# Ledger of designs, part 104: VH-VL binders against NAD kinase (nadK)

Target 1, 268 residues: NAD kinase (nadK), of Syntrophomonas wolfei subsp. wolfei (q0aze0)
Amino acid sequence: MKIILVNNRFKENTEKKAQEIAGQLSALNVEVIIDNGLDEPYAGTVDFIMVLGGDGTMLRAARRYGQRAIPVLGVNMGTVGFLSNIEINELAEYLPLILREEYSLEARMMLEVAVFQQQSLLTRVFCLNELLLRSNSPRMLSFALEISGQKLEPYRGDGLIVSTTTGSTAYSLSAGGPIADPQLDAFIVTPVASHIINKRPLVVSPEREISLHLLEEREAIIGIDGQIKMDFGAENRVLIKRAPHPLLMVNLKAKPFFTSIDRSLQRQ

## First folded at step 9 (VH-VL)

Design M51 (from M1 with heavy chain Y104H; framework fv_oberotatug)
Fold by ESMFold2-Fast, scan of step 9:
Structure M51 (fold): chain C 268 residues (1-268), chain A 124 residues (1-124), chain B 107 residues (1-107)
Amino acid sequence: as target 1 above (268 residues)
Amino acid sequence: EVQLVESGGGLVKPGGSLRLSCAASGFTFSNAWMSWVRQAPGKGLEWVGRIKSKIDGGTTDYAAPVQGRFTISRDDSKNTLYLQMNSLKTEDTAVYYCTTHPRHSGYFLAFDIWGQGTLVTVSS
Amino acid sequence: DVQMTQSPSSLSASVGDRVTITCRASQSISRWLSWYQQRPGKAPNLLIYKASNLESGVPSRFSGSGSGTDFTLTISTLQPEDFATYYCQQSYDKPWTFGQGTKVEIK
């Protein structure tokens, strides 16, 4: 059995803990690949991915490996979040079950984001939470939103978020979007500080294709999962659709989404 | 509201076959791992086999005494679990229970919801 | 296979009594053990999962403890509806195996 350990070197003791866990796994005849984010994603076949850290580390793992149909387990190392299933102090107890494949999988939809310049594909990325289009200057954006070829009235404002249901509790929430059950497959389209009265968030079938382009030359950026940033100009177009494969998240124990989000909202 | 109802039990001769059904309601059946557990008259509980949900691979596992003779299957469109029993032996005489493993709670919850059971008697 | 052995096989008790039932695994199963209650003529009912976690809707008089190979189910104040057979079950490794059962009878 071959396992990738994904960790964040910048968190206190995470590198040391990853080495400790790698040693434990090696003693059980498990081959371990450590991914600390500095190198390209591991290209070989693997059986399981263990993410040591918070939601940010899980988002990185999802972008790197989420399309490979490999089980991914989030192991929390202190920071509370939505994408971890067990705590680090529980790992030793659950490890035999992981190695025996006694766990369930939860499919989480991902976005496929394709950025074009004119007719040329510039980049294609996958993400778990959202794409954010936003102004990078004091000036409002004017942009076009099309849903499956249907052209909506132009948007004017600071930007737009196209989110998965998993991403409904991230940037989309801050912009006034709905909280969605992550077991549903849907796009959530949430305007950011729209100048046009009554531009409301939309909940759209995951079979739809969403495209965005600027109607005026402005300084803008595309953000992916709050971690990747790309310049976006009037010559660019972005196409968003459901990714071919969902992220397969490992469930070893119940983690109640609704009570977790309720507590998070109460603490704000 | 969550309910499992077994049916299809009855009297059958040694070497015969029976198919048991388990109708599920009140939960998302397609996400659930399901097991059959049997109990011979006056005896204890014995796990027969398990089927995982399709997303978890849809694989089946069986106890040694029934391996090769029994087949577990599911029809998610009908919320129904099946146990096909072939080459029946007198020692297969038991009440057969349909039961769930909660998908998102893993195996540490074992068998949380049980049906009322259906009696299978293998006798001449 | 992991073998589960319960003791005692039966016991007699009165309403209000404290009852303890033990279960031993043939190898370490960590805390991957559940307890079930079966009343005469009824299907089993889950009481305890993962050695010590009380199932929703189960009265607080039931409790579980143990890890590794030795486990205990305790009923702190026996009620009339508690006269039943109790089973432990390991969920550590396939095949899933049950103890032989402990019958709690009226004294």
Scores: ipSAE 0.538, ipTM 0.761, lowest interface PAE 1.7, mean pLDDT 89

Design M52 (from M1 with heavy chain S105D G106S; framework fv_oberotatug)
Fold by ESMFold2-Fast, scan of step 9:
Structure M52 (fold): chain C 268 residues (1-268), chain A 124 residues (1-124), chain B 107 residues (1-107)
Amino acid sequence: as target 1 above (268 residues)
Amino acid sequence: EVQLVESGGGLVKPGGSLRLSCAASGFTFSNAWMSWVRQAPGKGLEWVGRIKSKIDGGTTDYAAPVQGRFTISRDDSKNTLYLQMNSLKTEDTAVYYCTTHPRYDSYFLAFDIWGQGTLVTVSS
Amino acid sequence: DVQMTQSPSSLSASVGDRVTITCRASQSISRWLSWYQQRPGKAPNLLIYKASNLESGVPSRFSGSGSGTDFTLTISTLQPEDFATYYCQQSYDKPWTFGQGTKVEIK
């Protein structure tokens, strides 16, 4: 059995804990690959991915490995989030179940984001939460949104978020988007500070293609899961569709999504 | 509301074959792991085998006494679980229960929903 | 295989009694143990999962405890409907195995 341990090297103690866990797994004849974010993703075949950290570490793991149909378990190291399933102090209890494949999987849709310059593909990235188009200056953006070839009336404002249902509780929520059951597959399209009063969030079939481009030369950025930033100009176009494979998240412990989000919102 | 109903039991001669069915209703069958558990007359419970949901790999596991003779399968479009029993022996005589640990409750690996059972008698 | 041994095999009790049933695993199974009740002629019913968690709808007079190799099911105040056979089951490693059962019968 081969396991990738994904950790955040920039957090104190996470690399030490990853090495400790790797030693425990090796003692059980498990081959361990550590991914601390510095190198390219491991290219070989693996059986399981264990993410040691918070939601940010899980987002990186999903971007790097989410399209490979490998089970991914989030192990929380301190900061409670929505993408971890067990706490680090529970790992010893659940480890036998992990090694015997006694767990269920939950499929979470991902976005495939392709950025073009004119007709040339510049990059293709996958993400779990969202793509953000945003102005990089005080000036309002004017941009075009197309959904499966249907051209909507132009948008004017600070930007737009195209989110998965998993991402509904991230930036989309802050911009006024709905809270979505992560078991559903859908795009959530949420305007950011629209100048047009009646531009509302849209919930769109995951089978559709969404494209964005600027109608005027402006300084803008494309953000991916809050972790990747790319400059975006009038010569650029972005195409968003459902990624070919969902992220397969491991469930060892029942976590009630709606009561968790309700409690979180009542504290604000 | 939530229900499992076994059928297909009966009298069969040693060396014979029999196929059991388990009709599920009231929950999302395609997400559930399903097991067969048997109980010989006057005896305790014995796990026969399990099939995982397709998203979890759709794999099957069997207890040693039935390995190679019994096959578990599922038809998610019909919400039905099957147990194909071949080369039956007198010691296979038992009430056969289908049971589930629905995906949302499966983390503890307990058998939370049980059918009423169907009797299989292997005798001459 | 992990062997589960229950004690006693049977016991006689009166309504209102405190009943204790024990289950021992041949190796450590952490807390991966469930308890079931089977009334005569009926299918088993889940009472307790993961050693100490009460299943929804099960009366609070039932409780479970233990970890590792030794586990206990307690019925604090026995009721007439509690005369049944009780089984423990380990879910730590397959094949999944049950104890031989403890029959709780009327005194």
Scores: ipSAE 0.556, ipTM 0.787, lowest interface PAE 2.2, mean pLDDT 89

Design M53 (from M1 with heavy chain S105N G106S; framework fv_oberotatug)
Fold by ESMFold2-Fast, scan of step 9:
Structure M53 (fold): chain C 268 residues (1-268), chain A 124 residues (1-124), chain B 107 residues (1-107)
Amino acid sequence: as target 1 above (268 residues)
Amino acid sequence: EVQLVESGGGLVKPGGSLRLSCAASGFTFSNAWMSWVRQAPGKGLEWVGRIKSKIDGGTTDYAAPVQGRFTISRDDSKNTLYLQMNSLKTEDTAVYYCTTHPRYNSYFLAFDIWGQGTLVTVSS
Amino acid sequence: DVQMTQSPSSLSASVGDRVTITCRASQSISRWLSWYQQRPGKAPNLLIYKASNLESGVPSRFSGSGSGTDFTLTISTLQPEDFATYYCQQSYDKPWTFGQGTKVEIK
């Protein structure tokens, strides 16, 4: 059995803990590859991915490995989050079940984001939460949104979020989007500080294609999962589709989404 | 509301075959791992086998005494679990229970929901 | 296979008594153990999962403890509806195995 350990080298003790866990797995004759974000993603075949960290580390793992149809387990290192299933102090207890494949899988849709410069593809990335288009200056954007070739009235404001249902509790929520059951497949399209009254969030079929381009030359960026930033200008176009493969998330114990989100909202 | 109902039990001669059905209602059957557990008259519980949900691979596992003779299958469109029993032996005489390992709940890997059972008697 | 052994095989008790049933695994199973109650002529009911977690709807007089190889089910104040057979079951490794059962009989 071969396992990738994904850790966040920028958090205290995570590198040391990853090495400790790798040693424990190696003692059980498990081959371990450590991915701390410094190198390119491991290109070989692998049976399981264990993410050591919070939601941010899970988002990175999903972008790097989510399209390979490999089970991915989030192991929380003490930060509160929605994408982990077990805590680090529970790992020893659950490890035998992981090795015996006694776990359930939950499919989470991902976005495929393709950025073009005119007719040329510049980059293609995948993400679990959202794409954010936003102004990179004090000036608001004027931009066009098309959904499956249907052109909406122009948007004016700070930007737009195109989110998965998993991402509904991330930036889309902060911008006024709905909370969605992550087991549903849908795009959530949420305006960011729109100056047009009644521009509401949209919930659309994941079979739709969404495209965005600027109507005026502005300094703008595209953000991916709050972690990747790309410049975006009037000669650029972005196309957003459902990714070919969902992320396969591992459940070793129940983590009821609705009670978790309700508890989080009651604390705020 | 949550219910499992077994059917198909009865009297059969050694070497014969029977097909048991388990009709599920009140929960999302397609997400559940399903097991068969049997109990011989006056004896304890014995796990027979399990089928995972389709998203988890739809794989089957069997206890050694039934391996090669019994087959577990499911029809998610009908919310029904099946146990095909071939080459039946007198020691297969038991009440057969349909039971679940539901996904996304705190009872994972415990047999949470049970049917009422169906009696299979293998005798001449 | 992981073998599960219960003690005692049967016991006699009166309403109000504290009842303790033990279960021993042939190898360490961490906390991957459940307890079931089976009343005469009825299907089993889950009482405790993962060694010590009380199933929703089960009275608080039931409790479980243990880890590794030794486990205990306790009924703090026996009620008339508690006269039944109790089974432990490990979910650590396939095949899933049950203890032989402990029959709690009226004294």
Scores: ipSAE 0.586, ipTM 0.797, lowest interface PAE 1.8, mean pLDDT 89

Design M54 (from M1 with heavy chain S105T; framework fv_oberotatug)
Fold by ESMFold2-Fast, scan of step 9:
Structure M54 (fold): chain C 268 residues (1-268), chain A 124 residues (1-124), chain B 107 residues (1-107)
Amino acid sequence: as target 1 above (268 residues)
Amino acid sequence: EVQLVESGGGLVKPGGSLRLSCAASGFTFSNAWMSWVRQAPGKGLEWVGRIKSKIDGGTTDYAAPVQGRFTISRDDSKNTLYLQMNSLKTEDTAVYYCTTHPRYTGYFLAFDIWGQGTLVTVSS
Amino acid sequence: DVQMTQSPSSLSASVGDRVTITCRASQSISRWLSWYQQRPGKAPNLLIYKASNLESGVPSRFSGSGSGTDFTLTISTLQPEDFATYYCQQSYDKPWTFGQGTKVEIK
């Protein structure tokens, strides 16, 4: 059995713990590949991915490996999040179940984001939470939104978020978007500080293709899961689709989404 | 209400075959892992086998005494679980219970919902 | 296979008594153990899962404890409906195995 162990290289405690866990797994005849985010994703066959950290580390793992249909387990290292299933102090207890495949899987949709310049593909990335189009200056953006060939009235404001249902509790929520059941497959399109009164978030079929481009020369950026940033100008176009494969998240114990969200909102 | 109802039990001769059904209602059957557990007259409980939900791979596992003779299957469109029993032996005589697990394993890895059972008697 | 042994095989008790049933695993199973109640002529009913967690709807007089190889089920104040056979079950590794049962009989 081969396991990728994903950790956060910027936290010394997590790196030391990853080495400890890798040693324990090797003693059980498990081959371990450590991914700290610095190198290219491991290209070989893998049976399981264990993510040591918070939601941010899980988002990176999802971008790197989410399209390969490999089970991914989030192990919380301190900060409680939405994407972890067990705590680090529970790992020893659940490890035998992991090795015997005694767990359930939850499919979470992902976005496929393709950025073009003219007819040339500049980059293609996958993400679990959202794509953000945002102004990179104090000036508002003027941009076009097209959904499956249907051209909407131009948007004016600070930007736009195209989110998965998993991402509904991330940046989309902060921008006024709805909370969505992550078991549903849908795009949530949430305006960021729109200057058009009453411009509402949209909930769109995951079968649709979403296209964005600027209507005026402006400095803007595309953000992916709050972790990747790229320049976006009037010569660029972005296409957003449902990714070919969902992220397969491992559940070793019950984690009720709605009660977790309710508690989080009460604390804000 | 949540309910499991077994059927198909009866008298069969050694070497014969029998198929048991379990009709589920009141919960999302397609998400559930399902097991068969049997109990010989006056004896204790014995796990027979399990089938995972289709989403979790739909794989089956069996106890050694029935491996190669029994087959578990499911029809999610009918909310029904099946146990195909072949090459039956007198030692297979028991009440057969249909039971379910919560979708999430580990914390809730138990048999939480049980049917009333169906009696299978294997004798000459 | 993980073998589960219960003690005692049977006991006699009166309403209001404190009853303790023990279950021992042939190897460490962490806390992967459940307890079931079976009334005469009825299907089993889940009481306790993961050694100490009370199943929804089960009276608070039932409690479970233990880890590793030794586990106990306690009924703090026995009621008439508690005269039944009790089984422990390990969920650590397949095949899942049950104890032989403990019959709680009226004195």
Scores: ipSAE 0.623, ipTM 0.818, lowest interface PAE 1.7, mean pLDDT 89

Design M55 (from M1 with heavy chain S105A; framework fv_oberotatug)
Fold by ESMFold2-Fast, scan of step 9:
Structure M55 (fold): chain C 268 residues (1-268), chain A 124 residues (1-124), chain B 107 residues (1-107)
Amino acid sequence: as target 1 above (268 residues)
Amino acid sequence: EVQLVESGGGLVKPGGSLRLSCAASGFTFSNAWMSWVRQAPGKGLEWVGRIKSKIDGGTTDYAAPVQGRFTISRDDSKNTLYLQMNSLKTEDTAVYYCTTHPRYAGYFLAFDIWGQGTLVTVSS
Amino acid sequence: DVQMTQSPSSLSASVGDRVTITCRASQSISRWLSWYQQRPGKAPNLLIYKASNLESGVPSRFSGSGSGTDFTLTISTLQPEDFATYYCQQSYDKPWTFGQGTKVEIK
């Protein structure tokens, strides 16, 4: 069996813990690849991905490996998050189940984001939470939103979020979007500080294609999962679709989504 | 109301075959991992085999005494679990229970819901 | 295979008694152990999962403890409906294996 251990090089103690876990797995005849984010993603065949860290590390792992249909387990290293399933101090107890494939899988939709310069593809990325279009200057944006060929009235404001249901509790929530059951597949389209009073969040079929472009020359940024930033100008167009494969998240124990978010929101 | 109902048991001669069915209701059968557990008259419980949900790979596992003779399958459209029993031996005489593994209940690999069982007697 | 051995194989008790049943695994199974109750002529019912967690709807007089190789099921105040056979079962490694059972009989 071959396992990738994904950790954050810049998090205190995670590299040492990753080495300890790798040694324990090797003693059980498991081949281990450590991905600390510095090198290219491992290109070979693997059986399982273990993410050691918080939600940020999971988002990075999802972008690197989420399209390969490999089970991904989030192991929390101290900071409570939404994307981990077990705590690091529980790993030893659950490890035999991991090695015997005694776990259930939860499919989480991902976004495919394609950025064009006129008709030419500039880049294609995947993400688990959301794409954010926002102004990179004090000036508000004027932009066009098209959903499956249907051209909406122009938007005017600070930007727009296109989110998965997993991302409904991230930036979309802060911008006034609805909380969505992660078992549903849907796009959530949430305006950011719209100057048009009746622009409301939209919940649309994951079979829809969403496109965005600027209606006038502005400095704008496309943000992916709050981690990747790309310049976006009037010559650019972005096309957003459901990614070909969902992220396959490992469940070793039940994590009650609704009570978890209720508790989190009450503490805000 | 959550329920499992086994059927198909009966008397069969050594070397014969039987197919058992387990009809499920009151829960999302397609998400459930399902097992067969048997109990010989006056004896304890013995796990026979398991089938995972199709979402989790749909794989099957069997206990050594039945490997190669028994086959577990499922029809999610009919909410039904099956056990095809071939080359039956007198040692296979038992009450056969179908049972679920909770996928979503917050505990793992216990048998939480059981049917009432169906008796299989292998005798000349 | 992981072998599960229960002790005692049978016991006699009266209503109101504290009953203790033990289960020993041939190798460490962490906490991956469940307890079941089987009343005469009935299907088994889950009582305890993951060594010490009480299944929903099961009376609080039932409790489980242990880890590794040694496990205990306790009934703090035996009731008439508790006269039954009890089984432990390991979920650590396939094949899943049960103990031989402990019959709790009327004294």
Scores: ipSAE 0.538, ipTM 0.782, lowest interface PAE 2.3, mean pLDDT 89

Design M56 (from M1 with heavy chain S105G; framework fv_oberotatug)
Fold by ESMFold2-Fast, scan of step 9:
Structure M56 (fold): chain C 268 residues (1-268), chain A 124 residues (1-124), chain B 107 residues (1-107)
Amino acid sequence: as target 1 above (268 residues)
Amino acid sequence: EVQLVESGGGLVKPGGSLRLSCAASGFTFSNAWMSWVRQAPGKGLEWVGRIKSKIDGGTTDYAAPVQGRFTISRDDSKNTLYLQMNSLKTEDTAVYYCTTHPRYGGYFLAFDIWGQGTLVTVSS
Amino acid sequence: DVQMTQSPSSLSASVGDRVTITCRASQSISRWLSWYQQRPGKAPNLLIYKASNLESGVPSRFSGSGSGTDFTLTISTLQPEDFATYYCQQSYDKPWTFGQGTKVEIK
């Protein structure tokens, strides 16, 4: 059995934990690859991915490995987030279940984001939470949204979020979007500070293709999962589709989504 | 209410076959891992085999005494679990229980919901 | 296979008694152990999972403890409905195996 350990390259504490866990797994005849984010993603065959850290580390792991249909377990090192399932101090107890594949899987949709300049592909990325289009200046954006070739009336405001259901509790929530059951597949399209009073969040089929472009020359950026940032101008176009494969998240114990979000909202 | 109801038991000659059914209601059957557990008259419990939910791979596992002879399957559209028993032996005589590892409401490596059982008698 | 041995095989008790049943695994199973109650003519009921967690709806007089190879089920104040056979079961390694059972009988 071969396992990738994904950790946060900027935290020395998580590096030490990753090395300790790698040693424990190697003693059990498990081959371990450590991915601390410094190198390219491991390209070989892998049976399981263990993410050591918070939700940010899970988002990075999802972008790097989420399309490979490999089980991914979130192991939290401190405060439990939405994307972790067990705590680090529980890992030793659950290791036998991991090694014997005694766990359930939850499929989480991902976005495929392709950014073009005219007809030339500039970049293609996958993400678990959302794409954000936002102004990079005090000026309001004027932009076009198309859903499966249907052209909506122009948007005017600070931007737009296209989110997965998993991302419904991330930036989309802060912008006024609905909370969605992450077991559902859907795009959530949430305006950011729209100047049009009746622009509401949209919930659309994951089979739809979403297209965005600027109608006037403005300074804007595209953000991916709050971790990647790209310049976006009037000559650029972005296409958003459901990614070919969902992220397969491992459940070793029940994690009640609705009580977790309810508790989180009360503390905000 | 949450309920499991087994059926299909009866008297069979050695070498014969039987198909047991387990009808589930009151929970989301398609998400549950299901097992068969048997109990010979006056004896203790013996795990027969398990089937995972389709989302978790739908894989099956069997105890050595029944491996190659018994097959576990499920029909999520009918909320029904099956046990196909072939090449039956006298030592297969037992009450057969279907039981769940629901992903909701409990720890999934424990048998938290049980049916009433159905008696299979293999007589020579 | 992991062998599960219960002690005692049977015991006699009176209502109000404290009853203790032990279960021993042939190898370390961490905490992957459950306890079941089977009343005469009835299907088993889950009492305790993962060694010490009380199943929802099970009376608080039932408790479980232990880890590794030695486990205990305790009934603090025996009630009339508790006269039954009790089974431990390991879920550490397949095939999952049960103890032989402990019959709790009226004195």
Scores: ipSAE 0.544, ipTM 0.782, lowest interface PAE 2.2, mean pLDDT 89

Design M57 (from M1 with heavy chain S105E; framework fv_oberotatug)
Fold by ESMFold2-Fast, scan of step 9:
Structure M57 (fold): chain C 268 residues (1-268), chain A 124 residues (1-124), chain B 107 residues (1-107)
Amino acid sequence: as target 1 above (268 residues)
Amino acid sequence: EVQLVESGGGLVKPGGSLRLSCAASGFTFSNAWMSWVRQAPGKGLEWVGRIKSKIDGGTTDYAAPVQGRFTISRDDSKNTLYLQMNSLKTEDTAVYYCTTHPRYEGYFLAFDIWGQGTLVTVSS
Amino acid sequence: DVQMTQSPSSLSASVGDRVTITCRASQSISRWLSWYQQRPGKAPNLLIYKASNLESGVPSRFSGSGSGTDFTLTISTLQPEDFATYYCQQSYDKPWTFGQGTKVEIK
């Protein structure tokens, strides 16, 4: 059995904990690969992915490995978050079940984001939370949104978010989007500071394709999961669709989404 | 109302075959791991085998006494679990229970919902 | 296989008594143990999961404890409806195995 341990190299205790866990797994004849974010994703065959850290580390793991249909377990290191399932001090108790594959999986939809220059594909990236189109200057954007070939009236504002249901509690929430059950598959399309007063968030089928392009030359960026940033100009277009595979999240214990989000919102 | 209703039990001769069905209602069957557990008359409980949900791989596991003879399958469109029993032996005589494993909402790896059972008698 | 042994095999108690049933695993199973109640002629009912967690709808007089190899089910104040056979079951390793059962008779 081969396991990837994903950690954040910039968190003092996570690298040492990853080495400690790798030693424990090696003693059980498990091959371990450490992914601390410094190198390209591990290219070989892997049976399981263990993410040591908070939601940010899970988002990175999902982008790197989420399309491989490999079980991914979030192990919380003490940071508040929604994407972990067990705490680090529970790992020893659950490890035998992990090795015996005695766990359930929760499928979380992902976005496939393809950025084009004219007809040429520049990049294709996957993400768990959202794509953000945003002005990179004080000037308002003018842009076109097309949903499965249907051209909406032009948008004017600071930008737009296209989110998964998992991402409904991230940037989409801050921009006025709804909180969505992450077990549902849907795109949430949330305007950012729209100049048009009746532009509302949209909840659309995950089978739809969403495209965006600028209607005038502006300084803009595309943001992916709050971690990747790319320049976006009038010669560019982005195509967003449901990724071919969902992220397979490991559930070793039930985590109540609605009570967790309700509590979190009251603490803000 | 959450219910599991077994059917298909009866009298069969050694070496014969039977197929048991378990009709599920009142919960999302497609998300559930399902097991068969049997109980010989006047005896204790014995796990027969399990099938995981399709999202969890749809794999099956069996107890040694039934491996190679019994097959568990499911039809999520009909909310039905099956147990195909071949090469039946007298020691397979038991009440067969359909059970579900909790997948969400609080616990794992227990049998939380049980049917009323169906009796299988293997005799000449 | 992990073998589960219950003690006692049967007991008689009066209404209001504290009843203790023990279950021993042939190897460490952490806390991966459940307790079931089976009334005569009925299907089993889940009482306790993961050694000490009370199933929804089960009366608070039932409690579970233990880890590793030794586990206990306690009924703090026995009621007439508690006449039943009780089974422990390990979910640590396949095949999943049950104890032989403990029959509780109310006198």
Scores: ipSAE 0.493, ipTM 0.750, lowest interface PAE 2.4, mean pLDDT 89

